# VHH binders against o13800, part 16

Target 1, 230 residues: o13800
Amino acid sequence: MNQVTQFSGNSANLMLYWILKSYYSRFDRIMWIDTLGTFNPAALPLPCLEKTMLVRSFDAQGLKDAVDELESNLKSSEDQAYALCIDSFSNPIGLLMAQGNISFAHAFMMTLGRKCRILTRKFRLAVYLSTSLVYIKQLHLSKPALGNSWPFCLDHSYILEDQQHNKCLVHCNQSRKDLLGCSQLFLLLKGSFTHEYLTIDFYNGTPVSVSSKLHVSPSLYHSSTLNSPS
Key: E = the ipSAE of ESMFold2; O = the ipSAE of OpenDDE; V2 = 0.75 times the mean of E and O plus 0.25 times the DockQ between their complexes.

## First folded at step 4 (VHH)

Design r3 (framework vhh_8dlx_2)
Fold by ESMFold2-Fast, scan of step 4:
Structure r3 (fold): chain B 230 residues (1-230), chain A 120 residues (1-120)
Amino acid sequence: as target 1 above (230 residues)
Amino acid sequence: EVQLVESGGGVVQPGRSLRLSCAASGFTFSSYAMHWVRQAPGKGLEWIGNIYSGGSTFYAVSLKSLVTISRDDSTNTLYLQMNSLRAEDTAIYYCARGYSRALYEGMDVWGKGTLVTVSS
């Protein structure tokens, strides 16, 4: 708890579903802000859905208004544990930039990110964000969207790179070791510094296997060890 | 007015360590992400890593155990520490200032580079 965590990539939203499916019992209330119109209630257990408030906001102002509503709820609710999921954080900011006001969009983004971070320090709140990856042609690299100042707003940042056959390569991009409260997911996602990655297989929005190595095509059949949350 | 100047390059023996510096001037250094990029003879640009204004670092997977990026915002200086140098590390090393947009990240100011030659 009390942390801002970003997952970046085409499958980043699956991590938000997996966290709620695995850990919803630790939260008294959940707010899901859907900026894409893609929220899938079938991906979550009924007890989780019963404590989830869905907010649909397709633009940056609507996203801010939803966070402001969360702040009001936090201030009026003593000692309740909240989760905030935003899928996708980068989409409404990207739309705002496409309208030609890049400086305003950047300032808006950073103000909102700092607000989320402050709220996690003052209240029992965990924030989980999905963002896109952007490809930098000059370097042949993909990086999380929202740029060079944005990581200051985050406690943890993970990159999910899609592989073939429903697999994702996960990089722990940024992680703060002094956080209070840590889920089993974050312990798994801290990975091995020897290999700096985890491979996660997804099935219907749920990780079914986790390994610390890239999958290599075998010349013969072989078995793998799975660390599935089941 | 905006300038980046790399220094610390030279000839080093394989297996040794080397620290490169990049002196920044003409902008608020502490507000920007900074990158290290290299170019080996006859090759394209290779990204080494970067450091954000908050101190968070990211490295190319192939180089993570071999390099450390740090910054001193009080002196407007970026550093690249390289260990266990190999002949394949022979390159011109550039520092670059990062910029960001919501859908795109890039580099807009580059130094002229410093040459590192790893030879027996």
Scores: ipSAE 0.000, ipTM 0.134, lowest interface PAE 17.2, mean pLDDT 73

Design r4 (framework vhh_8dlx_2)
Fold by ESMFold2-Fast, scan of step 4:
Structure r4 (fold): chain B 230 residues (1-230), chain A 121 residues (1-121)
Amino acid sequence: as target 1 above (230 residues)
Amino acid sequence: EVQLVESGGGVVQPGRSLRLSCAASGFTFSSYAMHWVRQAPGKGLEWIGNIYSGGSTFYTVSLKSLVTISRDDSTNTLYLQMNSLRAEDTAIYYCAKGRYTAVFYDYMDVWGKGTLVTVSS
């Protein structure tokens, strides 16, 4: 809670669905900003959907307007716990870069990221971002001085690496040492002593299990019913 | 482009049933909550209900026993089944796409042109 977490990679959006599916009961309201037109409400349980506001915004101004709307809601709603999911944060920024607005795109990114971080410190808000690895890497390569400032907007940053058989490795790219405020999320994303990574199993585009070195297999139903992953 | 086209309206006798359809195109239909809203002559908009992608439905309390909303994501079609029609159900019925998954009609961002239902003897 009260943290800004980024997931990067081709399957980064699936982490946002998994977090909401697992922890929606902790939030009174959820805002999902969809910049790609790919939001899948069938992936979330009904109680989660009942508290979810879906905003579709395909450009940088729309993304900013949605975050401004969230800020207004936070200021008007006393002591409610909010989650903000942005899928994808990098897409509208990448579009600005493609138009030759690299300096503006980077400044926009930093301003919005800083705003999100400030909101998590002032309100009961958790922010989850999905980003394209290509766009983030390009921004850092083209603007090294400004690129080094992006990590200051994030409490946690993870990279998702696609593997064979619908599996995905989650690598920790950045993490704060203060784990008390988000210990449950930390435990789910912690894979090893020296390198924090997990394996996530996907089935039909939905994460069905997350495993780590210390994963304990769930109790098995000794039934002949066909529930074999194909 | 985003389009919603309602059909199935017409003149129907009191006490009978009617099913309306809404054909959607130009967006990922399965990803949106869909709503039915009506407007009686000379009155404001009245939200009837909505349906989430997973099939879960919510209705205005006064109409819950009289209507059923369903969807077919394979054909991008939304349905409104109305039973025990009365003269006061005479209205233009609109199909609307949700902007948010919240259950409030003022968050709808795209509307069809509507289909007229007249309940008369």
Scores: ipSAE 0.000, ipTM 0.133, lowest interface PAE 16.0, mean pLDDT 70

## First folded at step 5 (VHH; framework vhh_sonelokimab_d1)

Design x1 (at its last look DockQ between E and O 0.68; V2 from the best seeds 0.00; counts 0 for: pae O 2.1 > 2)
Fold by OpenDDE, look of step 5:
Structure x1 (fold): chain B 230 residues (1-230), chain A 123 residues (1-123)
Amino acid sequence: as target 1 above (230 residues)
Amino acid sequence: DVQLVESGGGLVQPGGSLRLSCAASGRTFSSYAVGWFRQAPGKEREFIGAISGSGGSTYYALSEYGRFTISRDNSKNTLYLQMNSLRPEDTAVYYCAARYGSRAIFYEDYDYWGQGTLVTVSS
């Protein structure tokens, strides 16, 4: 029996903050779904916060409700660009799995993932998902705490930590094996705001710069180098 | 139709805490997202927060995050607003609102409104 330990997603959270710091000007509205209770408003600039709705979701149903609410808003304001940040997507799933509701957890993930995917195709919506990692003691490897079905749920890109280069790299169409061993995972849904290229430079596990080329409408497309604090 | 009745308002000193309640009529309370709004004299009504029908999600105005907490007890058909670290600027009539649907709505387009309860924060 594999002993697994769930890691905190603090670094993943930081990535979300960096994404928003970098791109908040491109969005008219931002929804931040906090599943961890660790949202830090101080980590975001005031102009970003002014267009951010904070949602605290405690369970799978809550997360579903929040996404449904987003959908409602998207329908009412189709011309607006939205960002959805879920910190973290894995929490509700992990909770269900911990309760022994594995099948339900998978079904939930697939359903919600599909919904997000559809929304990114129908609306001007970017979806950013953080996830916790599960450490597999016997293998001395970590994997996303999303179960085994995640890669089949939706079109997605992964930002994986590159230990050699001290950065996160975006990878598409990765196998599950490729996800093993990563210390940080950031998920991007493909859609209107699909990232063609995204690099987050890390210093001792903390993001310090973000460069990105977004595949979005011309009005939302800007320079690839967004933040490079030195 | 749902009837909403707020209670718990009153005079409180700055830095104090207050808990508001909203009692809803009917037997399908869980089918309604419910929220809190407030309106100060001469100001527009502003959103404080809301909670989904299931109670699984809460929505907050960022300005109030961490200071105000919204909860509900579906078994009692009651919505709560815990307010901490109150300030004079929090003086307002506080309204409970409900909208049919499981998800919380964070805008003013609610279907049902209470009469409000006055909260005065003053030394």
Scores: ipSAE 0.182, ipTM 0.594, lowest interface PAE 2.1, mean pLDDT 74
Fold by ESMFold2, look of step 5:
Structure x1 (fold): chain B 230 residues (1-230), chain A 123 residues (1-123)
Amino acid sequence: as target 1 above (230 residues)
Amino acid sequence: DVQLVESGGGLVQPGGSLRLSCAASGRTFSSYAVGWFRQAPGKEREFIGAISGSGGSTYYALSEYGRFTISRDNSKNTLYLQMNSLRPEDTAVYYCAARYGSRAIFYEDYDYWGQGTLVTVSS
């Protein structure tokens, strides 16, 4: 909570649904900014939907307007816990870049990202973003879109790799905490344990279970839980 | 000042559709965020959704699972509400409202209101 977390990849939006399905009770209000027109209300429980405001924003100005509206709401209800989900953040920025002024688009993006980060510091706000991956031919590697300066606006960044059998492997790309790998995500989802990877099973567009792949995390211990996210 | 007039209400069967219109007159329509509210008999006024002045962002309460769609046409100074799969509990007076500025305000008061149009869904 109170952080900006990015998920990058083809299945990144499924992680956003999973987080809300699992943790909507921790939030009083939810704003979902849908920049692709693909929001699926069947992916969320009715109690979650009842506290969710859907925002349809198909360009960069619309995205800014939605964040400004969130700021107004936060100022009027400072004691409420709020979640912001943006699916996707990279699409409207990419459209702005296509209009020809990449320097302007970059400045717009950074201003908006800093706004989101400042809001999470000032208010009880968690921000979850989805972004696309960009393939770098020379490195045989996909990395999150939006360039080298964008990570300064993020607390956490995860890359999702689709697997067979409705699984998605989650790799930690960046974390501002002293936890290695996907352990930041595990703490959000499962309480207190550490993993280098987190494997998510998907079924019909929603996560069904959380599994892990362990490499090495000697500084933290997994605590078992008798409860699972829904 | 802006003046708002709703139209398109009436009697409809469950499962049916209606399209409501809100005609705006007065000052420049694109300077206002505009939204739809409804009030069922004996109930408090309820927010349905809103759209920013530019039309770049549309806001919806999700209890209806996307049955309602809001749009605006600034060249015609008109706000629309498309309602599908109507149910008896959608019976209400529907209001158009406007707030100065480009932002849609989900939880703040709107400054200008229409007189409403009645939608009745037979049960």
Scores: ipSAE 0.453, ipTM 0.749, lowest interface PAE 1.9, mean pLDDT 77
ESMFold2 (binder alone), look of step 5: mean pLDDT 80; pTM 0.822

Design x2 (at its last look DockQ between E and O 0.72; V2 from the best seeds 0.50)
Fold by OpenDDE, look of step 5:
Structure x2 (fold): chain B 230 residues (1-230), chain A 123 residues (1-123)
Amino acid sequence: as target 1 above (230 residues)
Amino acid sequence: DVQLVESGGGLVQPGGSLRLSCAASGRTFSSYAVGWFRQAPGKEREFIGAITSSGGSEYYALSEYGRFTISRDNSKNTLYLQMNSLRPEDTAVYYCAARYGSRAIFYEDYDYWGQGTLVTVSS
């Protein structure tokens, strides 16, 4: 059995905060789902906070409820641009796994991920997901702290499906050895993208890179065409 | 139908704390998302916070984040609002609201409303 160490923290928050500080004007409403209780409103400008709803969700059901609430709001205001930040996606999933509810955790992850994707396709919605990493000592690799099923979601289902619909995703590459101590940010973006995915890496609370196969600037996914309904 | 009755309002000095309660009638409290709103004289009613039926999620207006905390006890059919570091601008009638369903609705269109309880923050 692999000895696994989970790296958690607020590293991903820095990027989330950076995104919102930089591009909050692109959104009419922002939902921040805080799963860790570490949200810091002081990190955001007042005009951003005024359009931000904070949701504290500490379990899977809570997270689901929050997303359902977002859907309700999206349906009632289809002309508005929304941003969803989930900090962290891995926390409720990790909790389920820690409780031995592995199958449920997997199902939950897939269901919620699909829900988010569907919403980004139907509405003017950008979704930003942060996650902690787990270091596997025997392999000297880090992976998202989302259990062993997560790679399948990213590599074979979740990410690939979005690519087929010309969506841009920021995801984690678990094969990257330099991600020790890092967290990852996943983005579900609707728009005209020629790249398959972006990766935003955080090391010790600091964003260290934004990369893609095409080395696309992170500013591109905040274009005026982003989040437009198909 | 659900009846909501707020209590706990009163006069408090700036910097003080107050805990409001909302008692719900019936036996299906756990099936309702519930929230707190307030309305100051001459101002629009504003959202404070809400909590889902299960209690799994809490929603907050960021303007009050850190000062106000919402909680519920389904066994007592009661919603709470803990208010700390109160300011004169917090003076308002505070309303409890409920909506059937698991989600805590982030708008003022709740199904059921209490009569409100007055909170006055003054020296």
Scores: ipSAE 0.318, ipTM 0.699, lowest interface PAE 1.1, mean pLDDT 73
Fold by ESMFold2, look of step 5:
Structure x2 (fold): chain B 230 residues (1-230), chain A 123 residues (1-123)
Amino acid sequence: as target 1 above (230 residues)
Amino acid sequence: DVQLVESGGGLVQPGGSLRLSCAASGRTFSSYAVGWFRQAPGKEREFIGAITSSGGSEYYALSEYGRFTISRDNSKNTLYLQMNSLRPEDTAVYYCAARYGSRAIFYEDYDYWGQGTLVTVSS
């Protein structure tokens, strides 16, 4: 809560659904901004849907207007906890860039990102957003879209690598906390964490340990059941 | 400052479709965020959806997503509500509403209201 968290990759929106499925009871209101037309209400419990406002945004200005509406709602309901989910943030920004005025699109993006950060500091607001990955052929590496200045608007950034059977491996790309790897994400979601890696099974909707089938040190096994000692 | 007139209500069978219209007069349509609400007998007024004055975003109460679609025609100063897969619980008086400025705020924040159009879903 009270932070801006990014998930990047083809399955990033599934993480947004998982967060809401796991934690909707901690929020009084939810806004879901759908810029891709792919929102699936069947992925969420009815009690979650009943506190959710769906916003379909058709361009970058529509995305900004939705955030301005959220700001107005936050000011009139300052005691309430809100979640904002944006799926995807990168799509309308990319469309704006394609119109040929890159400097305007970049300024628009940074202004909106800074506004989201400010709102999470001023109000009881958590922001979760998805972005695409960009493949850098010269380095054989994928990284989050939106360039080098965008991460300054984020508290946390995670990269999802698709696996077989509708699972994803989650890598921590950036965190402003002292914890390393995926531990900050898992601590946020579970309240405690005993291992460095997290694999999400989107079909079952729960996190699982990294498989010990890797040929690196079999003594680093992950528990399939999380324990919380007193 | 703006006058709103709903039309297109009536009797329809379950599973049917209906399109409501809301004609605006008195001011430039593009200056208003506009939306649809409904009220069944004995129930509170319920937000259905809205479109911002810029037209860049559509808002939907999520329980109605997939069955109802909002659109606008700026050349005719008209807001539309397309309702599909209608069920008996959709029976209500449907109202359009407008708020001057760019905000699409639901419930008590809308300043201008139409008189309503009745939709009855029964077989």
Scores: ipSAE 0.524, ipTM 0.775, lowest interface PAE 1.4, mean pLDDT 76
ESMFold2 (binder alone), look of step 5: mean pLDDT 80; pTM 0.826

## First folded at step 6 (VHH; framework vhh_sonelokimab_d1)

Design y1 (at its last look DockQ between E and O 0.75; V2 from the best seeds 0.54)
Fold by ESMFold2, look of step 6:
Structure y1 (fold): chain B 230 residues (1-230), chain A 122 residues (1-122)
Amino acid sequence: as target 1 above (230 residues)
Amino acid sequence: DVQLVESGGGLVQPGGSLRLSCAASGRTFSSYAVGWFRQAPGKEREFIGAITSSGGSEYYALSEYGRFTISRDNSKNTLYLQMNSLRPEDTAVYYCAATRSGALWYEDYDYWGQGTLVTVSS
């Protein structure tokens, strides 16, 4: 809540659906910005859909207009809690960069990112974004798209690593709280993420407190580990 | 001032389709964001969808996603609502509305039509 959170990777949209499935009861309104045309309403429960506005916007200007519309809605209902999901943020920015004016595209992106962050501080708003990974051959490393300045707009960033046997490891590579290095294992079942044990509270942006059910060996939690708030 | 007149309502059987029209007059239609709302008897008016003045973004209440499609034709100064797979619970008065500003999800529109009745029953 009151934070901007990024998920990067091929399965990042599944995290957005998982977030809403897990936390929709904590929000009064939800805006989903679909920049890819791939939104799947069957992935969400009906009570979640009933409080969701879908925005179909396929270029950078459409994305900006949708964020401006969100601000108008927030001003009209300051006592309500909102979630904003953007799937994907990187696609319309990448298209803008491909038009050849990289400096303009970068400034546009940073202005939008700062706007989102300001809105999360001014209003009761949580923002969840999906972005692509890019591979850097010289470093043998994949990192989130959008360059080195973009992370200044984020409170938390997670990299998704798809693994064999329908597993996906979600690793925190940036946090303005104490989540850096924390991981969450998800299982892909029937096109959706599920989990055996939750290690990260994605709503609050904190590690999950240890419970009595964690007295068994950590090896039983599919790469899960003990997480306590510092 | 913009004057809005809805048409195309009527009686339809469950599973049927209707296309509603909203004709605009008195001002340049292309400068407004336009939306559709509906109100069943004894219920609050609810948002269905909207489309921006540029036509570049479409906004939908998600519970009706896939059954209802909003569009505009600026050459005819007309907004459309295509409704498919109609159910008895879709019975309501349907309104179009226009604004240059405001929160599209809420009823903060400057101009409203008088409404057209849609009845879905056997």
Scores: ipSAE 0.476, ipTM 0.745, lowest interface PAE 1.7, mean pLDDT 83
Fold by OpenDDE, look of step 6:
Structure y1 (fold): chain B 230 residues (1-230), chain A 122 residues (1-122)
Amino acid sequence: as target 1 above (230 residues)
Amino acid sequence: DVQLVESGGGLVQPGGSLRLSCAASGRTFSSYAVGWFRQAPGKEREFIGAITSSGGSEYYALSEYGRFTISRDNSKNTLYLQMNSLRPEDTAVYYCAATRSGALWYEDYDYWGQGTLVTVSS
């Protein structure tokens, strides 16, 4: 039984590690796009690492190139099941925004998001994204740091809750085909990793809240409060 | 057409470091993505990593991530593999490969070098 490995370093990708620990056997290949340079191989079992391609992409262009390369790989190996993890999706977008390229950042996000969605529909591919959080003062809630346009780009799901309520691993009853055939983009929110059950609630394509399902600790809301500007 | 020639292989002690080089012929090196592979005796060839034509992105399929670093110098038509903290299990023939295709996985490369032997032993 693979122990949940406690790892030192950036905990922003903890849930991605947990997902891969749970599902890596269902994939033939895994691509991990590291936008922060904080990937920790010690957080994953060796059998998972053996099928993992780590891509270092520190800006938007790099991220785009990595996804394009994934497409090329998918085309060359259509019979293989792939997982794509982007840690984090928000980082290169945030960098663009910080540079004053807000409109371009949004356009980039939409384009890349759409690309990912198309790939999940066309190929045996699951896509998992981590993202930072931003605090909404008016609502006293945190949302993905992707801007308001993001929910209109992809079908979104947040996969932290499992049917078995496992605290260490993410389990689902989905078959390999079900997982790979899903056109959903699974988002993981930075700072929410201490919570066992998390979901992103969307209305009309707009993120409404980060919430825990039935057994979710109220501490999730506390986390959102901590992200409020002092 | 590109010819690749690896160099820098040899005997090194465990814990040691080694830097491999791959020299490419011609003037079109910058148009190719290039990568490193290795094959240990009795084992299958393994992908180590690759770098895009521009050098903008690096790819690694390596459980020992962090020990090995790939870089390129297009002005010198050269690909590098920096290997640190070497282990006996790193003993293998190391190959340089080039491709114009975007599929930088495993053995889908158009051109291959002859390889250079790296032996890690006390």
Scores: ipSAE 0.473, ipTM 0.780, lowest interface PAE 0.7, mean pLDDT 74
ESMFold2 (binder alone), look of step 6: mean pLDDT 77; pTM 0.797

Design y2 (at its last look DockQ between E and O 0.64; V2 from the best seeds 0.00; counts 0 for: unsure alone 64.6 < 65)
Fold by OpenDDE, look of step 6:
Structure y2 (fold): chain B 230 residues (1-230), chain A 123 residues (1-123)
Amino acid sequence: as target 1 above (230 residues)
Amino acid sequence: DVQLVESGGGLVQPGGSLRLSCAASGRTFSSYAVGWFRQAPGKEREFIGAITSSGGSEYYALSEYGRFTISRDNSKNTLYLQMNSLRPEDTAVYYCAAKEYFTAVSYSDYDYWGQGTLVTVSS
């Protein structure tokens, strides 16, 4: 049986915090959707918190509503730069799956993921998603806790392939598989505002640095190894 | 048309707790997002938190995060604000507000308002 590992207090959360610590000045507003109930305000500087709205979403409908609310805000303030952090994207989906609503969970993930992407293209919005991991014993690896349909529901290639077409770039020396293993997804702004290159380096599953450097440190860590159960 | 009536305000010592209630009229309470605001004398009205119509999401101003909790009971047409670890700077008139379907963080976006209830935190 596969084991699910939660993101609370792990590298996924830290990654989101690091991103905001480094780039919160680039955003006028920040929305943090907490699906796990583990948001840690102490992890962020006060100036960042002052422009951050915390949303607790407890289920898929709640998450949808939160994103719809964001859209409404974006429409009312088109000139403002927004950041959206969802910690985690997988939790509501996992809940649906656990209830036996696999098809609905898939559809939900597809729809919401697409919506987020569209919003990043239409508005000054960056979206950062974290996911819990599932350890697959037979394969001795971890993957996002989004079911086997995960690679088809969210366009990971967007992160790796379309970066060259985006003014905002997350620079990471990772393959699609590696990115998937890290349980992170970034939907970048496309020419909506000036954003430095984001380089995220991980060591032992923890972010080592967030920088605007164009080079990638060779010290990247495979999250799938970190999340192997003992 | 929705009428909102706040209650539960009063005098409390620093470090104390208080629970506010907002009773809504009608039977369509479940279709409204509802939220709490406060306004201190000489200050702007500020957002505290809100909850979606379904109760699936809660929104918080981070300045009160951890101390204040919002909840709703649709069967009772009531919104609650649990306030813990109160401080003198929490002294204000607290308002309940409602908007159909979606939540807003700006008070100007809400359609219905209560008359407010005064909370005084003092030794």
Scores: ipSAE 0.326, ipTM 0.697, lowest interface PAE 1.0, mean pLDDT 74
Fold by ESMFold2, look of step 6:
Structure y2 (fold): chain B 230 residues (1-230), chain A 123 residues (1-123)
Amino acid sequence: as target 1 above (230 residues)
Amino acid sequence: DVQLVESGGGLVQPGGSLRLSCAASGRTFSSYAVGWFRQAPGKEREFIGAITSSGGSEYYALSEYGRFTISRDNSKNTLYLQMNSLRPEDTAVYYCAAKEYFTAVSYSDYDYWGQGTLVTVSS
């Protein structure tokens, strides 16, 4: 809550759906900005859809206009909790960069990112957005798109790594809190993420405590404690 | 000022399709954001969706995104609502509306309204 969170990778949209499936009851209103034309209403429960405004916007101006519309709604309803999901943020920015004026596109991106952060500080707003990964040949690795300045607009950034056996590892590579280096494993089941244990509280932006991780009874699983090792 | 007249309503079987039109007259249609609403008997008016004056962005408040599509043709001063896979629950009076600026999607924020067209989905 009150944070800007990025998910980067091929499956980043599944995280956005998982976030809403997990937390929609904590929000009064939801805006989903679909810049790819891929929004899937079957991925969300009906009570979540009933509080969701879908915006289809396929360029940078449309993305900005949707955020301005959100700001107007926030100002008129200051005691309501909102979620903003953007799938994807990187696509319309990348299209703007491809039009040739990279300096303008970068300034546009940073202005919009700063606006999102300001809104999360002024209002009861959580922002979750997806971006592409880009491959860096010199380093033989992928990192989130949008360049080196973009992370200054984020509270948390996660890289999604798709793995064999229908697994996806979500690794925190940036956090303004205690999440740097934390990971969450998801299983892909029928096109949706699921988990056995939650290690990250994506609503609060905090690690799940050791006490919370041990919420199953000891008789069901083997575990260790400080005073009774065995 | 702009005047709005809906058409294309009628009786249709479940699973069928219907295309509603909203003809605009008066002030230049292209300067307005325009939207569709519906009101079922005994219910409050519901926002269906809207499209910006430029046509570059579409807003949908219902979970009907895949079934309903909004479009506009500024050369004909017409707003359209394509409705597919219709269900009995879609039975309502459908209204088009226009607003000078796009700052909200509630019915209280729209300046101009049509009289409505009835859609009945029944076997």
Scores: ipSAE 0.496, ipTM 0.752, lowest interface PAE 1.5, mean pLDDT 82
ESMFold2 (binder alone), look of step 6: mean pLDDT 76; pTM 0.789

